# VHH binders against UPF0159 protein Ta1429: the designs that were tried, part 22

Target 1, 206 residues: UPF0159 protein Ta1429, of Thermoplasma acidophilum (q9hib2r271to476)
Amino acid sequence: EKVRLIKYSNEREEMQKVLALLMYPFAEDASGIISRIKAMELSEASAILERIRDLRKNRRMKVGRPFEAVNYVFEVTTNYGAFRDLQRHRFLSIVRKPLTVSYGFDVPPIIAKMPDLSEEYAEAMKDAERVYRIIKERYGAWIAQYAVPFAYRYPVVFTTNLAEATYFIELRSTPQAHFDLRDIAIRMYNEIKSVHPSLAGIIKFV
Below, E stands for the ipSAE of ESMFold2; O stands for the ipSAE of ESMFold2 at other seeds; V2 stands for 0.75 times the mean of E and O plus 0.25 times the DockQ between their complexes.

## First folded at step 16 (VHH; framework vhh_3k1k_2)

Design x3 (from w1 with S57K; at its last look DockQ between E and O 0.03; V2 from the best seeds 0.00; counts 0 for: pae O 21.9 > 2, grease 25.7 > 24.2, placed apart)
Fold by ESMFold2, look of step 16:
Structure x3 (fold): chain B 206 residues (1-206), chain A 122 residues (1-122)
Amino acid sequence: as target 1 above (206 residues)
Amino acid sequence: QVQLVESGGALVQPGGSLRLSCAASGFTFSDYRMRWYRQAPGKEREWVAAISYEGGKTAYEDSVKGRFTISRDDARNTVYLQMNSLKPEDTAVYYCAKEGDYVWGSYEFDSWGQGTQVTVSS
């Protein structure tokens, strides 16, 4: 899968944390907030989050620090060019491997529709794979990664939170965004939605 | 050339049902995720539902979950939106969208249909 959500917590628990942090500044009593939130049905909690979503008029209005309490781990497999752009967003934590030829490569559509160019492209990628293997055997994977063309795919693991994920998704899902990051952003949104359908509603500008 | 043609929009009483269809052509339909969006007067377009090509995994916007069902028929190149328990808030133009393609050196955005009007009123 290009984007995998590999770790998340139960949505009710995450919603309780977010709601407690949202409501505390306006409350007279902290124990009253905790009791109210524990008694709250998921649908009632979702309605409150929907109201917060409605107050956001554009994507530059951040969702706020309470949403930093919801954490996710993603695995994203994409070409190295897109990874460099991801890296600039400074996700909370990133674990990476040396570049390798093991995950295949992307072929630009312009090249793919021209059979002679497509074969030349594929042969160039095979040549790079040969060089990579020779260098890896002699000098190891860290040095061999310099022989990997940018078209090869690169798996990375990110930890992030819902506030940062919202910012990234809304920024990179716009029509003006680079196609690689737009695709990743939309897939991250759908993964969050599949496990946290109520919390994902805060991601408004997708 | 990509074409998406929505149909099935109508005037419906609150609590009623409609089934929207989107006929697709000009691309390999089975290779793409498909989505429905809607736009109410004076509001920004919002996502409603999505369906993956991978085993038909579906996702829904919260206000329609349990009421709307997205499905696809790859043999007919058609995506559907079954809408039950319709509310006045569901009044909007509904758009079918094909997931944008991944093209180096050029952005390709989602392709959109022309939309079909759904009106929920007494």
Scores: ipSAE 0.000, ipTM 0.104, lowest interface PAE 19.8, mean pLDDT 80
Fold by ESMFold2 at other seeds, look of step 16:
Structure x3 (fold): chain B 206 residues (1-206), chain A 122 residues (1-122)
Amino acid sequence: as target 1 above (206 residues)
Amino acid sequence: QVQLVESGGALVQPGGSLRLSCAASGFTFSDYRMRWYRQAPGKEREWVAAISYEGGKTAYEDSVKGRFTISRDDARNTVYLQMNSLKPEDTAVYYCAKEGDYVWGSYEFDSWGQGTQVTVSS
């Protein structure tokens, strides 16, 4: 499963937004807090985030609403099973395309271990692809998607924020989660870490 | 410097019981989810059980559910796997794993021990 982080903002700017929102309830005026945050060195900002991380005793303790200010757009290409699990997360805004045969299909591990059955499986998928193309030419992509077996992959674009991403990543890191969602969660975490190493520290229970 | 040392593997008859231990050092044990994996000869490593840092919540692979019990002793930095009603299909090297962690600027994947052999045969 491929996960792409396709939109994010500069980390220093995102950290400044989060810190402003975290500190505002304790400030006597907004301009004083904004000035101090703009002057803050990265090490001081990181130390504050680490203290917030340390206060979270378990993953049920949400990271707090200030982290909703950090937004991401992801594209995930996955099979139908993982998609159904993704759609159970109402806090994710999902945009999707009609199902298609263009992204290939997954072979269940038990079938992959049986060479004769694996060949029969592949031929069945090729037959479905043929039917898909016939229907698409006559009736269009929306109708043709009914011919696509559930093993086929498709891209899903969704938006989220750091608070919701933390919740999803920490929830789906449990052994009880579907393997595909665990893989997606780990890949999302790595993508966030690669562009926002300081903010990714709040994702504690991975 | 994470170290995980599995012990307790043995030859056991079908239907028997065995308790595996994993002594951990080099990290704050109570902060981490711990897992057991196993690998049979010629097979891929498979997940067996996990125990959370959240008051010890547990999870199991379907084939061992009801027969195996994972537990932890945070005072002794040790995770256990109690294995009951053992079957020949449980024959494998069993590995203890520490859940990966985030260190500032990097992500660490799971750390593994060297394993302990469990053999179930007549």
Scores: ipSAE 0.000, ipTM 0.090, lowest interface PAE 21.9, mean pLDDT 79
ESMFold2 (binder alone), look of step 16: mean pLDDT 80; pTM 0.799

Design x4 (from w1 with A50T; at its last look DockQ between E and O 0.87; V2 from the best seeds 0.00; counts 0 for: pae O 2.9 > 2, grease 24.7 > 24.2)
Fold by ESMFold2 at other seeds, look of step 16:
Structure x4 (fold): chain B 206 residues (1-206), chain A 122 residues (1-122)
Amino acid sequence: as target 1 above (206 residues)
Amino acid sequence: QVQLVESGGALVQPGGSLRLSCAASGFTFSDYRMRWYRQAPGKEREWVATISYEGGSTAYEDSVKGRFTISRDDARNTVYLQMNSLKPEDTAVYYCAKEGDYVWGSYEFDSWGQGTQVTVSS
């Protein structure tokens, strides 16, 4: 899978945590806020999040630090070029594997539209795979990764939070974003929405 | 042992309707959220819809919202996907999934059925 959400928590618990943090500056102590939020109807809690969503007028208006309390772990399989751009975003932890030819490669759209160049591109990738396999046999996978063109894909695991995910998704889902990052952003959005539909509502500019 | 058996897949014409069902056994059905996914030829599996337990709220992927409806019958241990206004791009194998157990503050991976084929063509 290109984007897989591998760790998430119970949405009601996460939503209550966010609301408690949003309200804390206006309360005498944290325990009192938590009690009030636990007594709150889920429809009311969701409505508060929807109001926060509605107040954001553009993607530069950040969702606020309380949303950093909602954490996710993703596994993303993408080409090295897109991975380097992904690394520009704030993440708590990134674990990567050495580059390999095992996950296939991406063809840039401009090359895909030209049949003669597509043929040459595919042949070049085939040649790189052959060299990679020779080097891996003799010197191991870490050294062999130097023979892997940037178009090849590989998996990476990273941790993020809802505030950073919102920023990334809203920035990279625009038509102007590089097609690889846009695809990753939309897939991350759908993964979050599939498990946290109420919290996913804060991601407005998709 | 968790078992999920999808049925109702068929060949239909564009604009048609289908109702998929997923019979569940081997777990307390009412305690779990259920999801539908689909996988088109040559593509990876994509989320379609989620339904929560008791009094279940629903969520949908944007391209199916308004056309598909997920529902559940806890008495019959069955989840449904009503698909209306079907389009050729809806052609896929549709999978029923059970959300994993909530252990140590996170969910285990979903359990999956074998899928049912939906084909939309003239």
Scores: ipSAE 0.454, ipTM 0.819, lowest interface PAE 2.9, mean pLDDT 86
Fold by ESMFold2, look of step 16:
Structure x4 (fold): chain B 206 residues (1-206), chain A 122 residues (1-122)
Amino acid sequence: as target 1 above (206 residues)
Amino acid sequence: QVQLVESGGALVQPGGSLRLSCAASGFTFSDYRMRWYRQAPGKEREWVATISYEGGSTAYEDSVKGRFTISRDDARNTVYLQMNSLKPEDTAVYYCAKEGDYVWGSYEFDSWGQGTQVTVSS
């Protein structure tokens, strides 16, 4: 899978944390606010989040810091170029597997439209795969990764929060974004929406 | 122990309708959110719709909004996907999924059915 959401929590609990943090600056007592929020029906909590969504007029208006309390872990399988661009974003942790030939490779568009060069490129990738497999058998996967061309894809695991995910998704889902990042952004959005449909409403400018 | 069996997939013409069913067993059906996914040939599996157990709230992927409706019958341990205004792009194997158990503040991965084929062509 290109994008996989591998860790998320109960949406009601996450919504309660966000609402408590949003309301705390205006409360005389934190315990009273938390008690009221715990008693709140899910539909009422969702309606409050929708009103907050409506206040955002454009993507330059960031979501508030309370949304940093909602955390996710994603696994993204992508080529090196997209990986470098992902690293520009404030993800809390990045863990990667060794490079391997198992996830396929990308062909640059200029090469793909030239049949002779495309064939030569594919032959080079097959040669690299053969070398990789020999080294892996003899010395293991960590050493073998040095034989993997960066055109091959590899998985990266990272931790993020809803505030940063919103920023990334809204920035990179625009038609002006590089195709690889736009595809990843839209897939992350749908992963969040599939498990946190009410919270995903804050991601307005997709 | 968990079993999910999809049915109702068929060949239909564009503009037609189908109703998919997913019979569930091996767990307390009313305690879990249920989802539909689909996978077209040569493409990755994609989320289609989710239905909650609390109040039955629903969510949909943008391309199916207004055309597809997810529903559940807790008495029959069944989740449904009503698909209207079908398009060739809806051609896929459709999978029913049960949200995993909530353990240590995180959900385990979903459990999946075998899928049912939907083909939309003239």
Scores: ipSAE 0.513, ipTM 0.843, lowest interface PAE 2.4, mean pLDDT 87
ESMFold2 (binder alone), look of step 16: mean pLDDT 80; pTM 0.806

Design x5 (from w1 with W104K; at its last look DockQ between E and O 0.91; V2 from the best seeds 0.00; counts 0 for: pae O 2.3 > 2)
Fold by ESMFold2, look of step 16:
Structure x5 (fold): chain B 206 residues (1-206), chain A 122 residues (1-122)
Amino acid sequence: as target 1 above (206 residues)
Amino acid sequence: QVQLVESGGALVQPGGSLRLSCAASGFTFSDYRMRWYRQAPGKEREWVAAISYEGGSTAYEDSVKGRFTISRDDARNTVYLQMNSLKPEDTAVYYCAKEGDYVKGSYEFDSWGQGTQVTVSS
């Protein structure tokens, strides 16, 4: 799977935590807020989140710090070039493996449309794989990764929160974004929606 | 043991309708969120729809919203996917999934059925 959500928590618990943090500045005391939120129907909690969504008029209006309380772990398998761009988003805590040839490579769309150039591209990738295997046998995987072209894919695991995920998704889901990051952003959005449909509503500008 | 058995897949014309069923056993069905996924030939599996046990709320992938309806019958331990206005792009094996157990503040991975084939052609 290109993007997989591998860790998330119960949505009602996450919504209660976010709502408590949102409402505390306007409350008489914390115990009243906790009781009110625990008694709240799921539909009522969702309606409050929809109101917050509606107040965001454009993607420059960030969600609030309370949404940092919702955490996710993702596994993403993509080419190294796209991964380097993903890594520039410093609010993602990333764990990586050494580069390898084991997960195959991507062919850029413009090359894929040219049969003779596609053949030359595939031969270059095959040559790089051969060199990688020689170096790995003699010097190990960490040294061998220098022979891996950027087109090769590999999985990475990272953690993020809903506030940062919202920022990333809304930034990179626009038609102007690089296709690889746009695809990752849309897939992350759908993964969140599949487990947290109410909270995913805060991600407005997809 | 958790068992999920999908049925109802068929060959249909574009514009047609199908209802998929997923019979569940081996767990307290009413306590779990259920999801539908699909996988077209040569493509990665993708999420289609989800239904909560709390209040019965639903969510859909954008391309199926308004055409597909997920529902559940807790008395029959069955989740359904009503598919209307079918398009060739909907051709896939459809899987139902049970959300994993909630252990130590996190969900275990889903349990999956074996799938049912839907083909929208000619």
Scores: ipSAE 0.525, ipTM 0.836, lowest interface PAE 2.3, mean pLDDT 86
Fold by ESMFold2 at other seeds, look of step 17:
Structure x5 (fold): chain B 206 residues (1-206), chain A 122 residues (1-122)
Amino acid sequence: as target 1 above (206 residues)
Amino acid sequence: QVQLVESGGALVQPGGSLRLSCAASGFTFSDYRMRWYRQAPGKEREWVAAISYEGGSTAYEDSVKGRFTISRDDARNTVYLQMNSLKPEDTAVYYCAKEGDYVKGSYEFDSWGQGTQVTVSS
């Protein structure tokens, strides 16, 4: 729900595309390499991906353009502050909804540790919700957005590929990353792993 | 039409073991990847493990790897989750899920069962 993988394709088909693109520059005949890859056992294809993973010594060694052929669509429901940081990454086709109070709000971890401050924070968010509802009823949702604090969550849909997802995940899953982005990165990693376990192996530095 | 019925959830002590079962009907079970998810109180549903229909390959979320084992019995249309070395953080409702149909190069959303409660506490 915070991170949903809403579109992905068959892993065998995606692995075949990646391998074809990887091997094509060195092949004398495209039909020959396609036939070989089509006949390849999943275990052999996975072993090739594992060797590519092993060649990456650190996260600055990019996974290569063949992995751009594997596409995903994600829906991420997060606060506006985290969304602004997501926009700085080179994801393809970002589509978002207007700001709203309908999905609740996040409490920063440092505030959450302090019960009195956490309660005061929550009351401020509830006050903003009341103002939002009044403005929306009278003036509509576009105007009411001005009353929505950045802590409120809202969904965004974006398309990415495995190469860009690997870059984002490996960059933002570190302990030094902002907690919102780290959580999103780890959740994206697990979503990919749940549908593409072999291809997810290329995401090494999580 | 699709029916997924989880069972085997219980209250156990830390370090204990449980085996969850998911009885499936209403589709050709052997043609689909199956997954386990879990949802802890106040938390979002999260993926735990997956098992492929072809060759039976498996994948696990990092925190359960080595402790949990997913398996399938295609003759009985059943998916299992063997959970060993259980920890309090494994407390959740566990859901069995069927990967959606593959239509026009993309998968439809998973179908979920009702879930079974696993509680790990002293």
Scores: ipSAE 0.535, ipTM 0.843, lowest interface PAE 2.3, mean pLDDT 87
ESMFold2 (binder alone), look of step 16: mean pLDDT 79; pTM 0.797
ESMFold2 at other seeds, look of step 16: ipSAE 0.491; ipTM 0.825
ESMFold2, look of step 17: ipSAE 0.508; ipTM 0.828
ESMFold2 (binder alone), look of step 17: mean pLDDT 80; pTM 0.798

Design x6 (from w6 with Q33K; at its last look DockQ between E and O 0.87; V2 from the best seeds 0.00; counts 0 for: pae E 2.8 > 2)
Fold by ESMFold2, look of step 16:
Structure x6 (fold): chain B 206 residues (1-206), chain A 122 residues (1-122)
Amino acid sequence: as target 1 above (206 residues)
Amino acid sequence: QVQLVESGGALVQPGGSLRLSCAASGFTFSDYKMRWYRQAPGKEREWVAAISYEGGSTAYEDSVKGRFTISRDDARNTVYLQMNSLKPEDTAVYYCAKEGDYVYGSYEFDSWGQGTQVTVSS
């Protein structure tokens, strides 16, 4: 699976936390707001989030810091080239493993359309795998990873929050984004939507 | 033990309709969010629709929004997917999924049914 959402929390609890943080700076009394929010039905909380979504008229209007309180853990398996671009997003925490040939490789679409080049590409990948196995046997996995071509898939686990995810998704879902990152962004959006449909509404410019 | 049994998959012409059902047992159905996924040959599994237990809110993947409707009947422990205006691109095995247990502030992975085949062709 290319993108998996492996950790998320109860949506009602997350929505209450966000609403409390949004409202507190403008309140005389924290206890009154917290009591109001705890008594709030999910549908009422959703309506407030929809109004906040409506205030964002364009993607340059960032979501507020209270949305940093909603946390997610994603597992992403993509080619190493795309992974390097993904890690340039400073705000996503990343846990990674050594490169290996175990996860298979991607064939670029332009190469896939050319039968002779596709055959040469596959042969090159087979040769790289053989070299990897030889180096791993003699020198271990850490050294062997230097023989793994960029096209091989690289599994990683990310931690992020809804504010950072919104920024990444809205930035990388545009037609100008590289296909691999756009695909990851849209898959992350759908994963969040499938578990947090109300909170996902803040991700407006997809 | 959690069991999810999908039914209602069939061969249908473009523009047609189908209703999928998922009979659930082995857990308190009314306490869990339910989701539908699908997987076409050669593609990864894709989320289709979700329905909450509290308040009954629904969500849909963009390509099915307006055509598909998820619903639940807690008295019968059943989740449904009403599929209208079917297109060849909807051809897939459709899976019912139960959201995992909420343990220590996070959800365990979903439990899956066996799937039901939907084929849309002339």
Scores: ipSAE 0.468, ipTM 0.815, lowest interface PAE 2.8, mean pLDDT 86
Fold by ESMFold2 at other seeds, look of step 16:
Structure x6 (fold): chain B 206 residues (1-206), chain A 122 residues (1-122)
Amino acid sequence: as target 1 above (206 residues)
Amino acid sequence: QVQLVESGGALVQPGGSLRLSCAASGFTFSDYKMRWYRQAPGKEREWVAAISYEGGSTAYEDSVKGRFTISRDDARNTVYLQMNSLKPEDTAVYYCAKEGDYVYGSYEFDSWGQGTQVTVSS
């Protein structure tokens, strides 16, 4: 799948951790805060998060360091062009696999609208695949990587936290963002919503 | 031994309604978050809705928000998807999914049903 959330933790535990970090600087007694948060109903915790969401008036107003305590691991299968754009986001930790033809290729949206050009594009990609296989067989996968066009997909695994994910998602979900990054951002947003519906509420400007 | 059996898929006119259900067995239903996904022919499976096991927190993919409602009945071990104002683009196989076990501070992968076909034909 293009974007898969492969590691996340229990939402109640993550919410309690965020709330503890939010409230600690203002507490007279740290153990009292922890006790209060542990006794808190999920609905109460969600209401506090909603109030914090409401205070964010625009995407430039960051969600704050306590949300860095919520961590995610994503696997994204994307083309190399989109990967280069992901690298511009120095707040993401990235581990990748070598370039290959095994995961298929993407057709740019402008070409996809033009059936004859789309067919020519696909044929060019298939020709590159044939060359890749020949080079791999003779010289190995390391050298064969140079025959892989940027349109071919490969999986990348990265770690992030909710604060950085919020920043990335809100920045790259705008219509003016490159289609591939916008698609990745929206899919990450949906993955977080699917597992952390209450915490995902902090991601406001999507 | 996890079993998830979806039902309620049918052919319906645009603007119509359907209620999907997912009968669950082989696990303590009330301890797990449940999700609905769908997959149209030739497309990736996509998340539709989620419901927590505590407090009834729900979340929806943007294109279905306001039209679909996820709910659960812990006494009957069943999760539902009420689908209103159906559109041709809602045509897909709909899958029920159970969140995996929470082991060593992380969740295992979801368990999936076999799906039920929803067709919205104009």
Scores: ipSAE 0.476, ipTM 0.822, lowest interface PAE 2.6, mean pLDDT 86
ESMFold2 (binder alone), look of step 16: mean pLDDT 80; pTM 0.802

## First folded at step 17 (VHH; framework vhh_3k1k_2)

Design y1 (from x5 with A50T; at its last look DockQ between E and O 0.88; V2 from the best seeds 0.67)
Fold by ESMFold2, look of step 17:
Structure y1 (fold): chain B 206 residues (1-206), chain A 122 residues (1-122)
Amino acid sequence: as target 1 above (206 residues)
Amino acid sequence: QVQLVESGGALVQPGGSLRLSCAASGFTFSDYRMRWYRQAPGKEREWVATISYEGGSTAYEDSVKGRFTISRDDARNTVYLQMNSLKPEDTAVYYCAKEGDYVKGSYEFDSWGQGTQVTVSS
């Protein structure tokens, strides 16, 4: 289940935005707090975020709304079952393509253990691919997607923010989560951490 | 043209150490974050470590934290990955990557090197 981080912004700029929103309710003058945040060293800003992380005692304690200001675009390539579970989360604007045969298909573990059935399964998938391609040539990709079995993978592009991403990641990274979603959650976490290591610290219960 | 050339990959026993190097050219090295990634055959890309420009802030994927150290030498345009306490799970091609340009509020995709093979086996 491939996960790509397509769009992210400069971490210092995002941290300044979050800090401004966190500190504004306690400031008499908005311009004064903004100036102080702009002058803040990265290490000082990171320490404040770590303090906020430490105040969260468990994964049910949400990060605050200021973290909604940090936005990401992800592409996730996965089978239909995992996609259905992903879309049930309320955190995204989701943009998807019609189903296609271009990304291959998943073989259920039970079938993978049975050589004869694995061959029959692969033959059925090849038949579906042939039908898909015929329909696509004549009627276009939209109609052709009706011939694509749900075992096939396809990419989904969605936007999210750090608050919603934290919720999803902490919920689905546990050993009790379905393997597909746990893998997606852990990969999203690592993508965020790779580009926003200070902000990723708020994602505590991985 | 951005060029990244990794070296130092080798066969190592579990528990051993390696140091990877990545020679960079075609851009102002000191202005960019650098990252290491790895990929085993048939598996997806996995981020390993990031190092910031000037100030040297670092971050690591959880499974390598405490065992791997990313560093950079801006005078030599080189990024390093010191890998200690190597495990069979660390077997992969390791890629050096340059963070993309920041254009209109967003980063372009990273540029990749050719990779260097690290194999950890008894």
Scores: ipSAE 0.585, ipTM 0.863, lowest interface PAE 1.9, mean pLDDT 86
Fold by ESMFold2 at other seeds, look of step 17:
Structure y1 (fold): chain B 206 residues (1-206), chain A 122 residues (1-122)
Amino acid sequence: as target 1 above (206 residues)
Amino acid sequence: QVQLVESGGALVQPGGSLRLSCAASGFTFSDYRMRWYRQAPGKEREWVATISYEGGSTAYEDSVKGRFTISRDDARNTVYLQMNSLKPEDTAVYYCAKEGDYVKGSYEFDSWGQGTQVTVSS
């Protein structure tokens, strides 16, 4: 899969932590806030998050540091070009596989729409695979990596938090974003929404 | 052992409706969130809908919101997906999934059924 959500925590527990951090600066009595949060139903908690969502006027307004308390681990399998652009965001990388031809390659959408050019592109990628396998057999995988075109995919595992994920998703889900990053952004959004539907509501500009 | 058996997939014309069912066994059904996913030919598996175990709260992927309804019957250990206003883009194998156990502060991966084919064509 291109994007997998590997680790996430219980949503109610994460919402309570975020709400405590959001409400503390605006409360006169910290003990009253803690008691209210403990008693809070999901619908009330979600309404507070909706209000915070509504205060954001555009995607350049960040969601705030309390949302850094919600953490995710993703595995993303994408081409090297897209991965370099992904690294520009404040994600923490944990594990990366070496460059190889084993995970297949991506065809850019504009090339994919042109059958003759798409065929020429695939033939070029197959030629690169052949060269990679020759070099790997004779000189090993480390040297063979240099024969791998940027279009080939490889998996990477990284951590992020909801604040940074929101920024990335809202920035890169626009039609003007690079096609690979837009696809990754939308897939990350849906992964978060599938497990944290209430918290995902803060991701407004998708 | 966890078993999830989907049924109700069929060939239907655009604009039609289908109801998918997923019979669950091997776990305490009422303790777990349930999800539907789908996989179109040549595409990655995609999340469709989630239903909570508490209060039956639901969430949907944007393209199906307002057309699809997830529901559950805890007495029958069954989760449903009511699909209305079907479009050719909804053609896929639909999978029922059980959220994994919560262990050491995180969830294990979902358990999956075998899927049921839904085809929407003229």
Scores: ipSAE 0.616, ipTM 0.874, lowest interface PAE 1.7, mean pLDDT 87
ESMFold2 (binder alone), look of step 17: mean pLDDT 82; pTM 0.816

